# VHH binders against UDP-D-glucose 4,6-dehydratase (TGDS), part 32

Target 1, 355 residues: UDP-D-glucose 4,6-dehydratase (TGDS), of Bos taurus (Bovine) (a6qlw2)
Amino acid sequence: MSVAGRAESLGPPDSFAKRVLVTGGAGFIASHMIVSLVEDYPNYMIINLDKLDYCASLKNLETISNKQNYKFIQGDICDSHFVKLLFETEKIDIVLHFAAQTHVDLSFVRAFEFTYVNVYGTHVLVSAAHEARVEKFIYVSTDEVYGGSLDKEFDESSPKQPTNPYASSKAAAECFVQSYWEQYKFPVVITRSSNVYGPHQYPEKVIPKFISLLQHNRKCCIHGTGLQTRNFLYATDVVEAFLTVLKKGKPGEIYNIGTNFEMSVLQLAKELIQLIKETNSESEMENWVDYVDDRPTNDMRYPMKSEKIHGLGWRPKVPWKEGIKKTIEWYRENFHNWKNAEKALEPFPVQPPFV
Below, E stands for the ipSAE of ESMFold2; O stands for the ipSAE of OpenDDE; V2 stands for 0.75 times the mean of E and O plus 0.25 times the DockQ between their complexes.

## First folded at step 19 (VHH; framework vhh_sonelokimab_d1)

Design i3 (from h1 with R27F F33W; at its last look DockQ between E and O 0.01; V2 from the best seeds 0.00; counts 0 for: pae E 22.1 > 2, placed apart)
Fold by OpenDDE, look of step 19:
Structure i3 (fold): chain B 355 residues (1-355), chain A 124 residues (1-124)
Amino acid sequence: as target 1 above (355 residues)
Amino acid sequence: DVQLVESGGGLVQPGGSLRLSCAASGFTFSRYWMGWFRQAPGKEREFIGAISGSGGNTYYAVSEKGRFTISRDNSKNTLYLQMNSLRPEDTAVYYCATDYWGKIWYKSKSYDYWGQGTLVTVSS
C-alpha cells in the first residue's frame, strides 16, 4: 500500500504577502537564504528553483522541506521557455538570483559552460523578471569581478577587471542585469561578496575541501605558494547581508559584502590542521600539507570596502573561531550529502566528471 | 631564542649586483617560510619576496620580479637574496623575517621574527 503522500493543497497564491523566487536554492548560500526566509517570513512564499547540479543537495533544505510556504521546482534558468512559464504561473514578486557555476578551477576547463549558465542564464532570468514586472531583482555577484589587488581596496565604483573565466562570467552577467536598470529602470540590485564559508558548501572550495581531506586523513593540497589571501564570511552573516539588501537596498545600486577578516591559504591549512588533528606540533602540521602547481591565474587578494552596506546597518557578527568550528563539525556528519563528494577531494585539475 | 642575522650589505654602483645572506638559528629553519623586506629612509617597510620551508615555492613583489631572487640552503640554515640591476631607489635596510603561519605575507607585521637588517646603498 504505497502511502501516496498527500500533496497538501498549497493555499491559493493570494494568501501570501510576497512570492520570492530563489535560484540555486539547493546550493550553498542560497540554501541558507531559503531556510532563513521560510522560517522568519511565514507570510512569504519561497520558491526554490534549482537544476540539481553536482554541487547541489536537497539535504541542505531538509529542515524546511515540509513547510507550507516553501516550494521546490527543478529547472534550468537557461531554458527560456521554462523560465517564462515559471513567471507566468508562479506570480513572482521578488527574485534572488544565486544560481551559477562557481568553481574557479573548473572555469578554466569549462569556460563556455560558465558563460552559458552565468551569462546567458542570467540574461534569460532578468528578461523574464522584467516582463513579469518583478518588484525587485537581486543578482548575487562576487568580489572577483574587481580582479586582484595587493594594496588597493575596491569600492562599488571600482572598475571590473576579472582575471579568470568564472569572474568574467559573473562580471558579464552584471552588465546584463545593470542594463535593465539603465534602459528600463527595472529594480535590480547587485551584490558582490567576499568568500563565504559554512555548512552546505560542496567540498570543492578551499575550506570544505581542506576540512574534508583532513577528516579523511588526507593532506591539504595547496596551489602554488599558498600566500594568496581571501576574506572569509560565515554563511549566516552573508544571509543577513542579503536580507538587509532585500529590505533596504536601493534599486540600481551595487553593494559590496565584505569583511576585514583575511587569511592566507597556507594559514588556513595550518589552522585547520591544528583544529582537526589536534596538534600544535609544527613538524606534524607540515606532514599534512602538499604543494601543487598553481592555477593559470591566481589573484593574491580581493580587498573590498563595505561602507555602503554598513550604512544600511549590516556588519559581520560570527567570529572565525566560532564559524570554523561549526563548519568542521557539520562536515564530519554531512560530507556524504553529495553523491560525488569524494571526487571533489581530488587535486585539480581533475578530469571533469562528465568525461 | 630565534635569531636572524643579515649580512652582505654595502655600497654598490648602479647596475651592480649584491647577494645578501640571512643566518638563522633557534628554530627548525626548513619548516618555516622566510621573507625579505626592505625599508628606505622615511618610507614604510616593503615586501620583496618569500620562500617556502623546502625552498620549492617562492613569491615576489611585482615590482621586484626578475631582478631579485630568493633562495635558501636548509643545510646551512641560511636565506639568500640575490639582487641584480640595482638602482639608487633600492637603497634601504634589508631585513629577513620568518613567517610560521603565512598570515598576510605582504605585510611586515604578519611576520614573527626579524633580523637587525643590513644596509644596501646604491650610489654612483
Scores: ipSAE 0.043, ipTM 0.431, lowest interface PAE 4.3, mean pLDDT 89
Fold by ESMFold2, look of step 19:
Structure i3 (fold): chain B 355 residues (1-355), chain A 124 residues (1-124)
Amino acid sequence: as target 1 above (355 residues)
Amino acid sequence: DVQLVESGGGLVQPGGSLRLSCAASGFTFSRYWMGWFRQAPGKEREFIGAISGSGGNTYYAVSEKGRFTISRDNSKNTLYLQMNSLRPEDTAVYYCATDYWGKIWYKSKSYDYWGQGTLVTVSS
């Protein structure tokens, strides 16, 4: 056993080398990050803060839920009194801020909720982290803050030009986070990632939605023409990027976490139909596609230059064929990871009722 | 002053059912994870299951084999345990507990407040 870590003792160690707060940790990307941190850093206390909305599931953390260096706290980053108390009692050294409302289509319908959670909640959190003298604050943003392009690649110096309420809320939150660096030299780092796919993703997003529809013998619902494209990163590649930024990221900097892998929604549907329905006939594959005009579409691409994070030693390494196979297998057994997961299969997502 | 009061225990035949209740007061019930535990004479306190503050997430010990259902009514500040197909080995004092910080929900040491317990006896 490592002298620095007592994670396998009968009780929690008396002290940990670092205490890491991960917001939104019962969610998609953050749950993979927590699993990696808990398993690979037994001398760090990993604190999962999540309010457990409809996209979250503590089942995402089941494999590490019994570990001595893991702790779950249910709470809302928008509750400023709670957040202040949290930093006073938990002695947090590092913040990884993933908690956000993330669904672009939903952001056109519930835009003020996105402002509240993504902007106000982030401001509460970074203010409390600054007052507590946290040694590193990583804000997880999105490539969508760039606003999209038909021919231009974005580097980290490119202006933010968001074009939907979700992207606007993330861009505004970045401004609050960056202001703490500018005014106080508070050690913030911002990451902007391509879309991520993999296990644990609530199936309202295109990849898990199409997988789940096909596995339930339903057609892929294509919004608009289906020719819009997105860049997709596998979950373990993005976790390695966050670990790289955690270890080597410089304060005040912004890091694109991108991939050159790009796929249209229609091509995605055709590949998934081939894999799940085991057909190579294009005419037969058209039986599994249906077109729906029930929401705005965004035809812009979000290509990013990722040379800064490449210079830190990170590149994506999971090939699409491997990542998508693992993802398909996971959803076959885990569709009911969330209560009422069937609601995510609607052409436009339907939210659970409030309690 | 946090108070948790269990009720609904008693004598039941093997194969029978009981529904336990836990009335909560003195805290914001909907913000807390709630758990059910039991303790047979001479044994350690055993985790049964837990439910999130909203009621949206439930978790159960593997040993209960799907016989028990946890629910809550946040408008009545009440936690429930529906117990079916009861066996003599289910004889124990049943406790509800709450965890203010939402810590590790399956560990009894993570829970800050406990009820006094209600006895369930499964006997012929």
Scores: ipSAE 0.000, ipTM 0.118, lowest interface PAE 22.1, mean pLDDT 83
ESMFold2 (binder alone), look of step 19: mean pLDDT 83; pTM 0.854

Design i4 (from h1 with R31K K103R; at its last fold request DockQ between E and O 0.81; V2 from the best seeds 0.00; counts 0 for: pae E 14.4 > 2)
Fold by OpenDDE, look of step 19:
Formats: C-alpha cells, structure tokens, sequence
Structure i4 (fold): chain B 355 residues (1-355), chain A 124 residues (1-124)
C-alpha cells in the first residue's frame, strides 16, 4: 500500500520570502541542513531534491516531513530536462548543492559513475540555476580536493591536487561552478569541509561503520596501518557553517570548513571500542580490530586552514566526546533506517551492485 | 610501563654514518608504533620518522627522506635509526618514542613513552 503522502496544497509560491533548493537532502549533511532550515526559517520554502540512492533515507527528515515550508521532490540532477523544469516551476532563489557520490572506496571501482553524478550532474544544475537567475548557489566540496599533506596546511588559495576518483570528481565540479562566476559573475560559493560525523550518515564511512560493526559484535576493519588521520566535524557544526556561508559568504569565494580536532583511524577504532564495549583492556581492544589491505591511494591527512570562515564568525562548538556519544546512541536505534545497511558493514571492496 | 633506552650516539665527521639503537622493555614490542625524534640545542623537538609495529610501514619527515632509515627487530625488542651523509645541522639529542594509540604519529605529543636520548655530534 503506497502511502501516497497527501500533497497538502502548499500555499502559492508568493507566500514565502525565499525558496531554497537543497540537493541530496535525504542524505547525511544535507538532511541536517534541511531540518535546520525548515525549523529556523519558517518564511523559507525548502525544496528537497534527492534521487534516493542506497545511502539516502527519508527517515532522516521525518521530524519535518509534514511542515508547510518543506517539499520533497524525487529526481536526478543528471536529468537535464527534469532539472530545467524544476527551476521553471519551483521559482528557486537559492541552491545548496549537496547531492554527490561520496564513498571514496566505491569511487575506485565505479569512477565513471562518480564523474557522471558529481561533475555532469553539477554542471547541469549550475547551468539551470544560472538560467533561472538564482541569487546564490552554494556548492559543497571536500578537503580532499587539496590532496594529502603531512605538514602543510591548505588554505582556499592552495591548488587542487586530488588523489582519488571521488576527490577528482569534486574538484572537477568546482571548476565548472567557478567558471560560472568567472564568465557570468553568477553568485557561486564553494565550501570545502573536513570529515563530518553524526546522525543520519549511511554506515559505510569509517565512524558509522565502526560504530555499527561494534554494536553488532563485529570487528573494526582497519585499512592498512590505520595511521591516516582525519579531521572530524560534528554535523550540527557543519550545518552552522553552511548557514554562516549562506548569510555572509561572498559570491565567487571559497571557504574551508575545518577543525583542529584530528584523529587517526586506529585511535578512532580504539576509542569507539572503549566506549561501546566498555573496556579499557588492551588485550580486549585488540580482539575488536582486524586489519585489511589498504586503499590503492590513501592520503595520510588533509590539514586545512579555516581562518576565512572564522572571520565570518563561525567556529566548531561540539566537543568530540559529546558528539561521538550522541552519534553512538543514534546508531543503536537507527541502524535499520536504510535498506540493506548490513551490506555497508562488509569489508571493502564490496562486489557490486551497491544498489 | 614501557622503558626505552637509546644508544649509539657519539661524534662523527660530516658525511659520516651512524646507527642508533633503541632498546624497549615492559610490553609487547611488536604491538607499538615507534618513532625517532631529535632536539638540537635551542630548538624544538622535531620528527625524524616512524615505523609500524610489524615493521611493514615506515614514515619519514620530508627533510630526512632517503638519508635516514628506520627499522626494527621485534625479536630483539629493538628499534634502529640508520643515519647517512650526516651534516653539522644533524647535531642533536636523538630520542626514540612509542605510541600505543596510533595517534598523530609525526607529532611528539602523540607519543606515550620516551627514552632519555642519545647525543649525536657532527663536527669536523
């Protein structure tokens, strides 16, 4: 029985101060963004565009699903005709572009899909936004576009040197987005964030994967030595960064969204084991770790400077101890929000279809 | 408690070579990530390189790559630093360190245990 959600007659588009398109809104970060926008900006119409891929869940949006200033549209950004029609009909003022293939491990196996979705899809979207004379277009990129560094911190002027297909696709998409600024002075803003953790993330990434594995009495699978480090931002802090950029971000500019909190994958595993298994025993911790082959390319770290966005008044607020506990608790109750979430817990490479 | 004892330091001429050793005791040596650091007079402690517990992976500071080699013998609970083409600027106290947590391995603050250090002097 297809619960055809009653399309409550959204009042005439003229009743809202702004109409905001958020792509990938049934995903991780974007779902938090949408929830925040819908709750805190009742005079904005929030339009969620999502293809509903394997990592997407409408349960992430359950709290706001019935709000009058929220609309969900299922669609593919790679469908140029659909996207054009969307802009013609929805009278979009602002675009927040989160939709992307993001799993780095998968990008090694399905690189062309990443190119297609992240590059071609972004190109389609920014083109349509330009034609529709959108007021602001925010493209969500990643720190990985800088490539790996041991000692150098990257700022927004640092060259892009991606080392994996995911990062390459994101970097390429940036070029298209930036070109619209250069050529047309179309008001684009690019963000480059560190790793994000928190509720609503599909459990294929390191933190949700390790949490879920341990909660299911399985071992953490560490790639290589596990000495690679990542900077981790909690989801709500990243949302605040996007809100800051939305309000104060200058068109044509890039903003790093980073944190000084850095942790190795090995340390992460150990800390999660301590928290979830409630053990301080070294011997016991070792029983919950397994080592597997490393990725074909695995950058050691992505150090970034974030002074630019700090200048706009943003800083991360949520401490690791608090954020990770909240995250662990969420996954205990919400692991099954996705179809076949257990598949995500398998060691990579997972044989297709990831569908 | 883990104890680390460095040895092999001394006076060497420019262009010379020296091999340092670090003897470890107290815990299963092969489980720990090990690193080499040095501190010159009036300077901050700097990272030289590190090696995984199994010895399968080594990491070096960019400035030292190719000139210094780190190895370990887990059967002897010993860490080694082979230094070639030594320069006067390499004069420092050299320290071995171990990190159980596998933290940020190129930062000294990440390491839990340290040796007392061994002095290397490069002078003509």
Amino acid sequence: as target 1 above (355 residues)
Amino acid sequence: DVQLVESGGGLVQPGGSLRLSCAASGRTFSKYFMGWFRQAPGKEREFIGAISGSGGNTYYAVSEKGRFTISRDNSKNTLYLQMNSLRPEDTAVYYCATDYWGRIWYKSKSYDYWGQGTLVTVSS
Scores: ipSAE 0.484, ipTM 0.797, lowest interface PAE 1.1, mean pLDDT 91
Fold by ESMFold2, look of step 19:
Structure i4 (fold): chain B 355 residues (1-355), chain A 124 residues (1-124)
Amino acid sequence: as target 1 above (355 residues)
Amino acid sequence: DVQLVESGGGLVQPGGSLRLSCAASGRTFSKYFMGWFRQAPGKEREFIGAISGSGGNTYYAVSEKGRFTISRDNSKNTLYLQMNSLRPEDTAVYYCATDYWGRIWYKSKSYDYWGQGTLVTVSS
């Protein structure tokens, strides 16, 4: 029993030291960030803004949902009147902007929805934050804005060359965010992360999808050859990176948040089959994969250098074997975290390129 | 488990051509993703290109600029590298390699099985 950790004195409801808006907070990465902020910063009010789309779940926040320093507001960042009112009533000091449409395969089918949410929604939000004199605005972007490369690692000065509608929408949104720094010296920071994995990820993404398929006795579907590689960063490591950027990040700067851990989709399938089906038999493992046609564009890798954030004192700490075991166990117990989780197991259509 | 033997190396004048072959032994050659690498004296092993088990997909390092062609004949369990417009900078030991699971196919440390190499010298 710990008496020193038993109770923390909280001031009156309107006496918080800072008020932090987290958009998309019922989603994957942002929910881990909210839990950390609520627990570690009891004198900060943490405001979760989410419209609760299919990838979101308020169950991600159940452990902190009754805390005095947490508030949920349902709303749409694309509604400029609502967003203006939000900043007028909540007196927001810091914005962490996670809300986005994020599924690459869906972005080939629903491309204009990605433009609306990711570009227009971000522009509405950064404009309102600037008018409200917010003291820090962090935009969460992606390594995919650089485009793929076999040979060259990207640093933050590398040009953006996105190759799919999702990455294009994020690159465009970065331009709007950066323009507020260039024009007004509005204190924005942009982060570009490797692929993140862990609990709370809607199982349409490759890691939770393969885990969930195998746990339901279904095969992993490999697009094309499966030789494309991704860098995978565990959720708690990325939360620590955002906390580091909050504390030490310089206005106007871009920070890559990456890892040297790299894995092909086919190797990922092999490791998950070994762990979930508990087999090393090559013949048995072959029965757990199927191959399907590739997507219209499919970058082979997204290599990134992260020396800037290393200079702030952050490095990834969770090894793959530890992070993936925790992730597998979470989905075993929590597959129904979302209402229609079974829909995520269905394959996405592959279409010819538009002309 | 899998054995790979390269052949076809030798001395070639600049602008010339060579065809390297890689004979494979072991089960299920058509399932194996195959790669070609080279190593010049004092340098690290360099990726040249790779080919899928069926032969339907090929990948090349940017530096090759269409001079090299990778192909395979699954009925003969043989991988080929056709090298045209050879330059002195192409002088190296050339290796074929394979990995069933297709890990990080452009990195040499990801391949499980390697041939002994065949020397290509481009001079004069």
Scores: ipSAE 0.000, ipTM 0.305, lowest interface PAE 15.5, mean pLDDT 84
ESMFold2 (binder alone), look of step 19: mean pLDDT 80; pTM 0.824
ESMFold2, fold request of step 20: ipSAE 0.000, 0.000, 0.000; ipTM 0.322, 0.101, 0.290
ESMFold2 (binder alone), fold request of step 20: mean pLDDT 79, 79, 80; pTM 0.817, 0.821, 0.822
OpenDDE, fold request of step 20: ipSAE 0.338, 0.426, 0.340; ipTM 0.728, 0.771, 0.734
ESMFold2, look of step 20: ipSAE 0.000; ipTM 0.233
ESMFold2 (binder alone), look of step 20: mean pLDDT 79; pTM 0.819
OpenDDE, look of step 20: ipSAE 0.409; ipTM 0.773

Design i5 (from h1 with S110Y; at its last look DockQ between E and O 0.79; V2 from the best seeds 0.00; counts 0 for: pae E 8.1 > 2)
Fold by ESMFold2, look of step 19:
Parts: C-alpha cells; sequence; structure tokens
Structure i5 (fold): chain B 355 residues (1-355), chain A 124 residues (1-124)
C-alpha cells in the first residue's frame, strides 16, 4: 500500500458508482484494460479476477496495484460455487470477460482444457451474472471464430466456421453468451478482435517470441511456410475499442475490432531482424531465420470489416512502426516478468510427448 | 539473384489442358516460395496460387480451386502449373514470381522477382 495522500474514492462498495469485474485481469489485454479503467474511472471499483496461470503476471498491474478503486481476487471461473458467492458479495454491475486459454497450437494437444476453461467457464460466469442482474456483460471473443480466408472479409453477420479447437471453444462460448440475450434479453455484447500485440504478452506468441529470441541472439523459428498473415492491433488501440463498446455498445450486438494492417510471419521476422539486429543485408538476415517441423495447420488469414465499431467512433490510431518499437523496448526490460519466460522461446512440439 | 523463365504456353481449345513450367536459376531455389499470376490485356495481374519452398503447402485463389494445380521439383529448379478445363477467360500471359520474405504474398505488388511470361490463348 502507498502512504497517505488525497484519494477521491475510499474503500467500501457503497462509495463507488459502479463495480466492474474483469476476468483474466493479470493477463495481456485485460491488464491494459484494468489500468485504463482504474485511471479513467476513479469512482468505479475495478475487480481483477484471475487464477494466475503461467501466462499471467501481477507485475502487469504494478502501476495501479495500490489504488483504492482496484481489488484483486484470485479465483477460478470454472468453480461455480465460488463464482456465485463472488456475485453475491461484490455487488458487480459490469462484467468484462477476458479469461481464456488462447494458444492456438496448444489447443490441438490440450483441447479439453480449452473446452473446460473457455466454454464451461464462460457458461458459469454468464449464468451467475444473469442471476445477479448485472447491467452489462462483455464477452471478448476472437476473429478466429470466422475461420481463415484468402479472399473473403468477414463482417459480424458472417457465419462462424472455426478451424481449430481454440476457435471452436470461443465460438461455442459465444453461443452460450448469445443465448442469454435471446432468451432473457440479458444485456450482453460480444467483441471479436484481430490479433493484439504489445507489452504484457507472455512471449509464446509470434511477435513477443521473435522479439525475445532475437534479443537473446537466437534465430526466429519459422513453423511451416511463414506465409500465413495476421492483422495486428496495438494493445492501447484495442483497449480504446473496449472502452468504446462499454460506453456505446448496444445490447445483443457483436462488434469486430479489426485493422487493415496485415503482415505475414515471414515478413514479421524480416522487420524484427532489421530493427533488433540493425541490418538491411538480406544474406545476414537469412542467418537469423530457421525452419522447424510443421505444426497442426493454422488458417492463412482472418480479414475483418469493422464498420460497426467505426460507427461508434473508434479506429486504430497507433502505427505499426511506433507500436512495435515500444513493444521491442518493453521486452528488453521485462522479459523476466514470468518465471518460465525461457520456456516460451522453445519451438512448439509437432506431436505430444510420450509419457 | 533469381532468374525465372516460363514456358509451355500456347493455343488450346476450350476444355483442354496445359502444363506451364518456370525454370529458375540463382540462389537456393528450395528456400523461395513461388507464385503463379496471370494478366489479361488491359487488366491487373491476378493471383493464381503459391507453393512453399519445400513443396509441402499450396495455396490457391478461390476462383481457381479445383482446376489448377501448382507443383515444384527442387531437383530441377522448376515450378509447374497444371491447368485443366480451360476457358476463353483464361487467356492471358502467365507469370511465375517469387519473394524470399513472403510479405503480402497474394498481391503482385510485393513480389521482387518475375519471369517474362508465357502466353496462353484459349479459343476454338
Amino acid sequence: as target 1 above (355 residues)
Amino acid sequence: DVQLVESGGGLVQPGGSLRLSCAASGRTFSRYFMGWFRQAPGKEREFIGAISGSGGNTYYAVSEKGRFTISRDNSKNTLYLQMNSLRPEDTAVYYCATDYWGKIWYKSKYYDYWGQGTLVTVSS
């Protein structure tokens, strides 16, 4: 705790205008959201619920951890008894549901864990939120529910065609969330975002992984062709999108949170090698790339149209060159925020290990 | 660097088949992903498909799925395009192309190395 200074909002629940539950708040995107909510809404109590899995770090919240409108609760959304007690005791008005298992390659070998956390956990949470008459429930989904495409852009009316267990679990969770709108008019909103990059991301994902490999003088490990492309959003842009949906999103609606910025994995490697190794020599850059055995198939791209959220006044503002430089700088200083960060740098196995 | 030469074009009847070849010379061919494009007179170059350096993965424009097949033989440094069920609208100059870094690989703008093209004419 900090020593005494003037604070506008003090402790008890009856002094706050709203109480906001953020699940997965020690994770990547949700930690940025919590920091913004704590700073922007001093009259709201912001409750971080996280079970602190290997991808989570309370260091992501260090700058606001002593604020009077911030509270951390360690718990598991899959524990239905705990979740019911949580809603009974904390008087939650708004839910932002980020907690999920998110690693696509891992979802091919741990698929039931993804079902348990992403589907069952979401169902437990939305059921409890409905029973407690929560005023807003935002479910954070993914563009991957649409499935991959070379030539088709997806709007929010496009059918879900997930192609991997992670995407399937998110799509199934969306169905449970949407059913509470259809049956009860419970005020849910679903967001589907492009891939996000920035500080706080556990370095098993491609952008922080390549940054960290190169900063440790190791080669970028390309699985498969490297031709798959992703649309990448910077973390602060996606937080502004969630704030926009929180303020202006209509109940029962789905909002794509996307960008026109595209990059293949191989082009990403090139740009990171140029920035981190400070070289433009193609032959030297080829020495920083290594090819490893293929993993389960990933979709080539996830193009989205985001006209609905543009109509609410949001567009991405952080250019890639600035966002990636800030991200590179952050990992140079913060790689050890996770106990097992070095494990994240290993190539993902193409088949499960024998036990 | 990389030099690419297409061959195998010519006149073919509707419903017929052609096999195009792209001979490559230069740096390590098997590391380059390769693409096929075509350009009808007065139109933009159109993506047909791409193939990984090893040949293990192929990608096709949706409009070309099922009729065209891309393959490569790294021992001969040669890329192939098998075209079946040809129609008059397939009449175009066909190009092979490559780029080591695979930027936006389905866009012709981002390929650095191109062949000079081979003409395919589909008419009765």
Scores: ipSAE 0.014, ipTM 0.536, lowest interface PAE 8.1, mean pLDDT 85
Fold by OpenDDE, look of step 19:
Structure i5 (fold): chain B 355 residues (1-355), chain A 124 residues (1-124)
Amino acid sequence: as target 1 above (355 residues)
Amino acid sequence: DVQLVESGGGLVQPGGSLRLSCAASGRTFSRYFMGWFRQAPGKEREFIGAISGSGGNTYYAVSEKGRFTISRDNSKNTLYLQMNSLRPEDTAVYYCATDYWGKIWYKSKYYDYWGQGTLVTVSS
């Protein structure tokens, strides 16, 4: 009489400790965030919301696509009915809001779209999150909301003085997010980061664009003089900053996420040419640079103080030399992760791929 | 080798004006970004302003904006600094500098070539 071992009915899948909504998760920074969350927090359900615009790629998430604690949802944050339904059905505890139009050059041509997506979309999202009684809402902003400065470093109390439509839209969205804290004490946190570089970025931004141009034996197209400087953070360091804010960030507070590493566009081009073309000859380097018309407005630099987040224990760790090499290597193999990446290599103004 | 030679310095009364020149040699002048710096006795060298190779773009320190004007004549390989409404605190050695790749143009450490400087003294 063979004792048929009672298959113990695996109890209902153990309820995840937290459910985290990440918007724009098929994008650049957010994809790194999702990968990190899924890998390092198996007890968290990570919900990726993305509309899959031209700069998005699900290939950025291939490493975690089959994980049990990961879910992808295609949708638009500007669809208020959809967003409401999402919060009702997915039981969201935490929101990380990355979804945005981010290409500054495009914002001069399609400014109203930036307003619609970045401001109205954010308003829809924070409203729904508030109604759903989310525990924490992190809004991802930019250092550009401070405007340009040659000598003054901006802290979190510095006034917002955006100089382009993208920065304006991000700044306006901050106002809506902050208003929920002021009015309802809804637990919002705002971050303002310097420029981020690394894998998974659509090649329309300066670093991935220059890398890709050079790897395709094309010249770097420098806008104006190229003397404007930017502070560059590697993607993994920024993810660590968000994790720090997620854990230790205080509701109602703003956190700058900056670095002391600063480089001009010209110097950037030079260094990338040296690395990719393996030349130290200045004369040879000149052959890989073209100059084009400047942006209508181009801030010279965005110096920020980051002592506040340093106080939470965060510091950038990845040196430029290491980060940029990893980035260059990634684009050699992954440039075609996007359907129309070649269009991104054209000098601005380029007509956005009308999807 | 790039050579820079400043001239035009001297004694001027408060409220006066002075125009400095910097003659450049040794390379294609119009290709390079040029900057003006000054160093007062016992102080660090400070950025005044800079101008692009073509002369189309100028940049100034916030403290100097409006009083000082930078220009260039590429046909003469010469950089200029027009200084108006001079003050005693403007007393310094003024330096011309150039950089090929425009590293961080508002910091002196990132310029590759420097002149010997010209002394400007503002005194009654």
Scores: ipSAE 0.020, ipTM 0.334, lowest interface PAE 7.5, mean pLDDT 88
ESMFold2 (binder alone), look of step 19: mean pLDDT 80; pTM 0.826

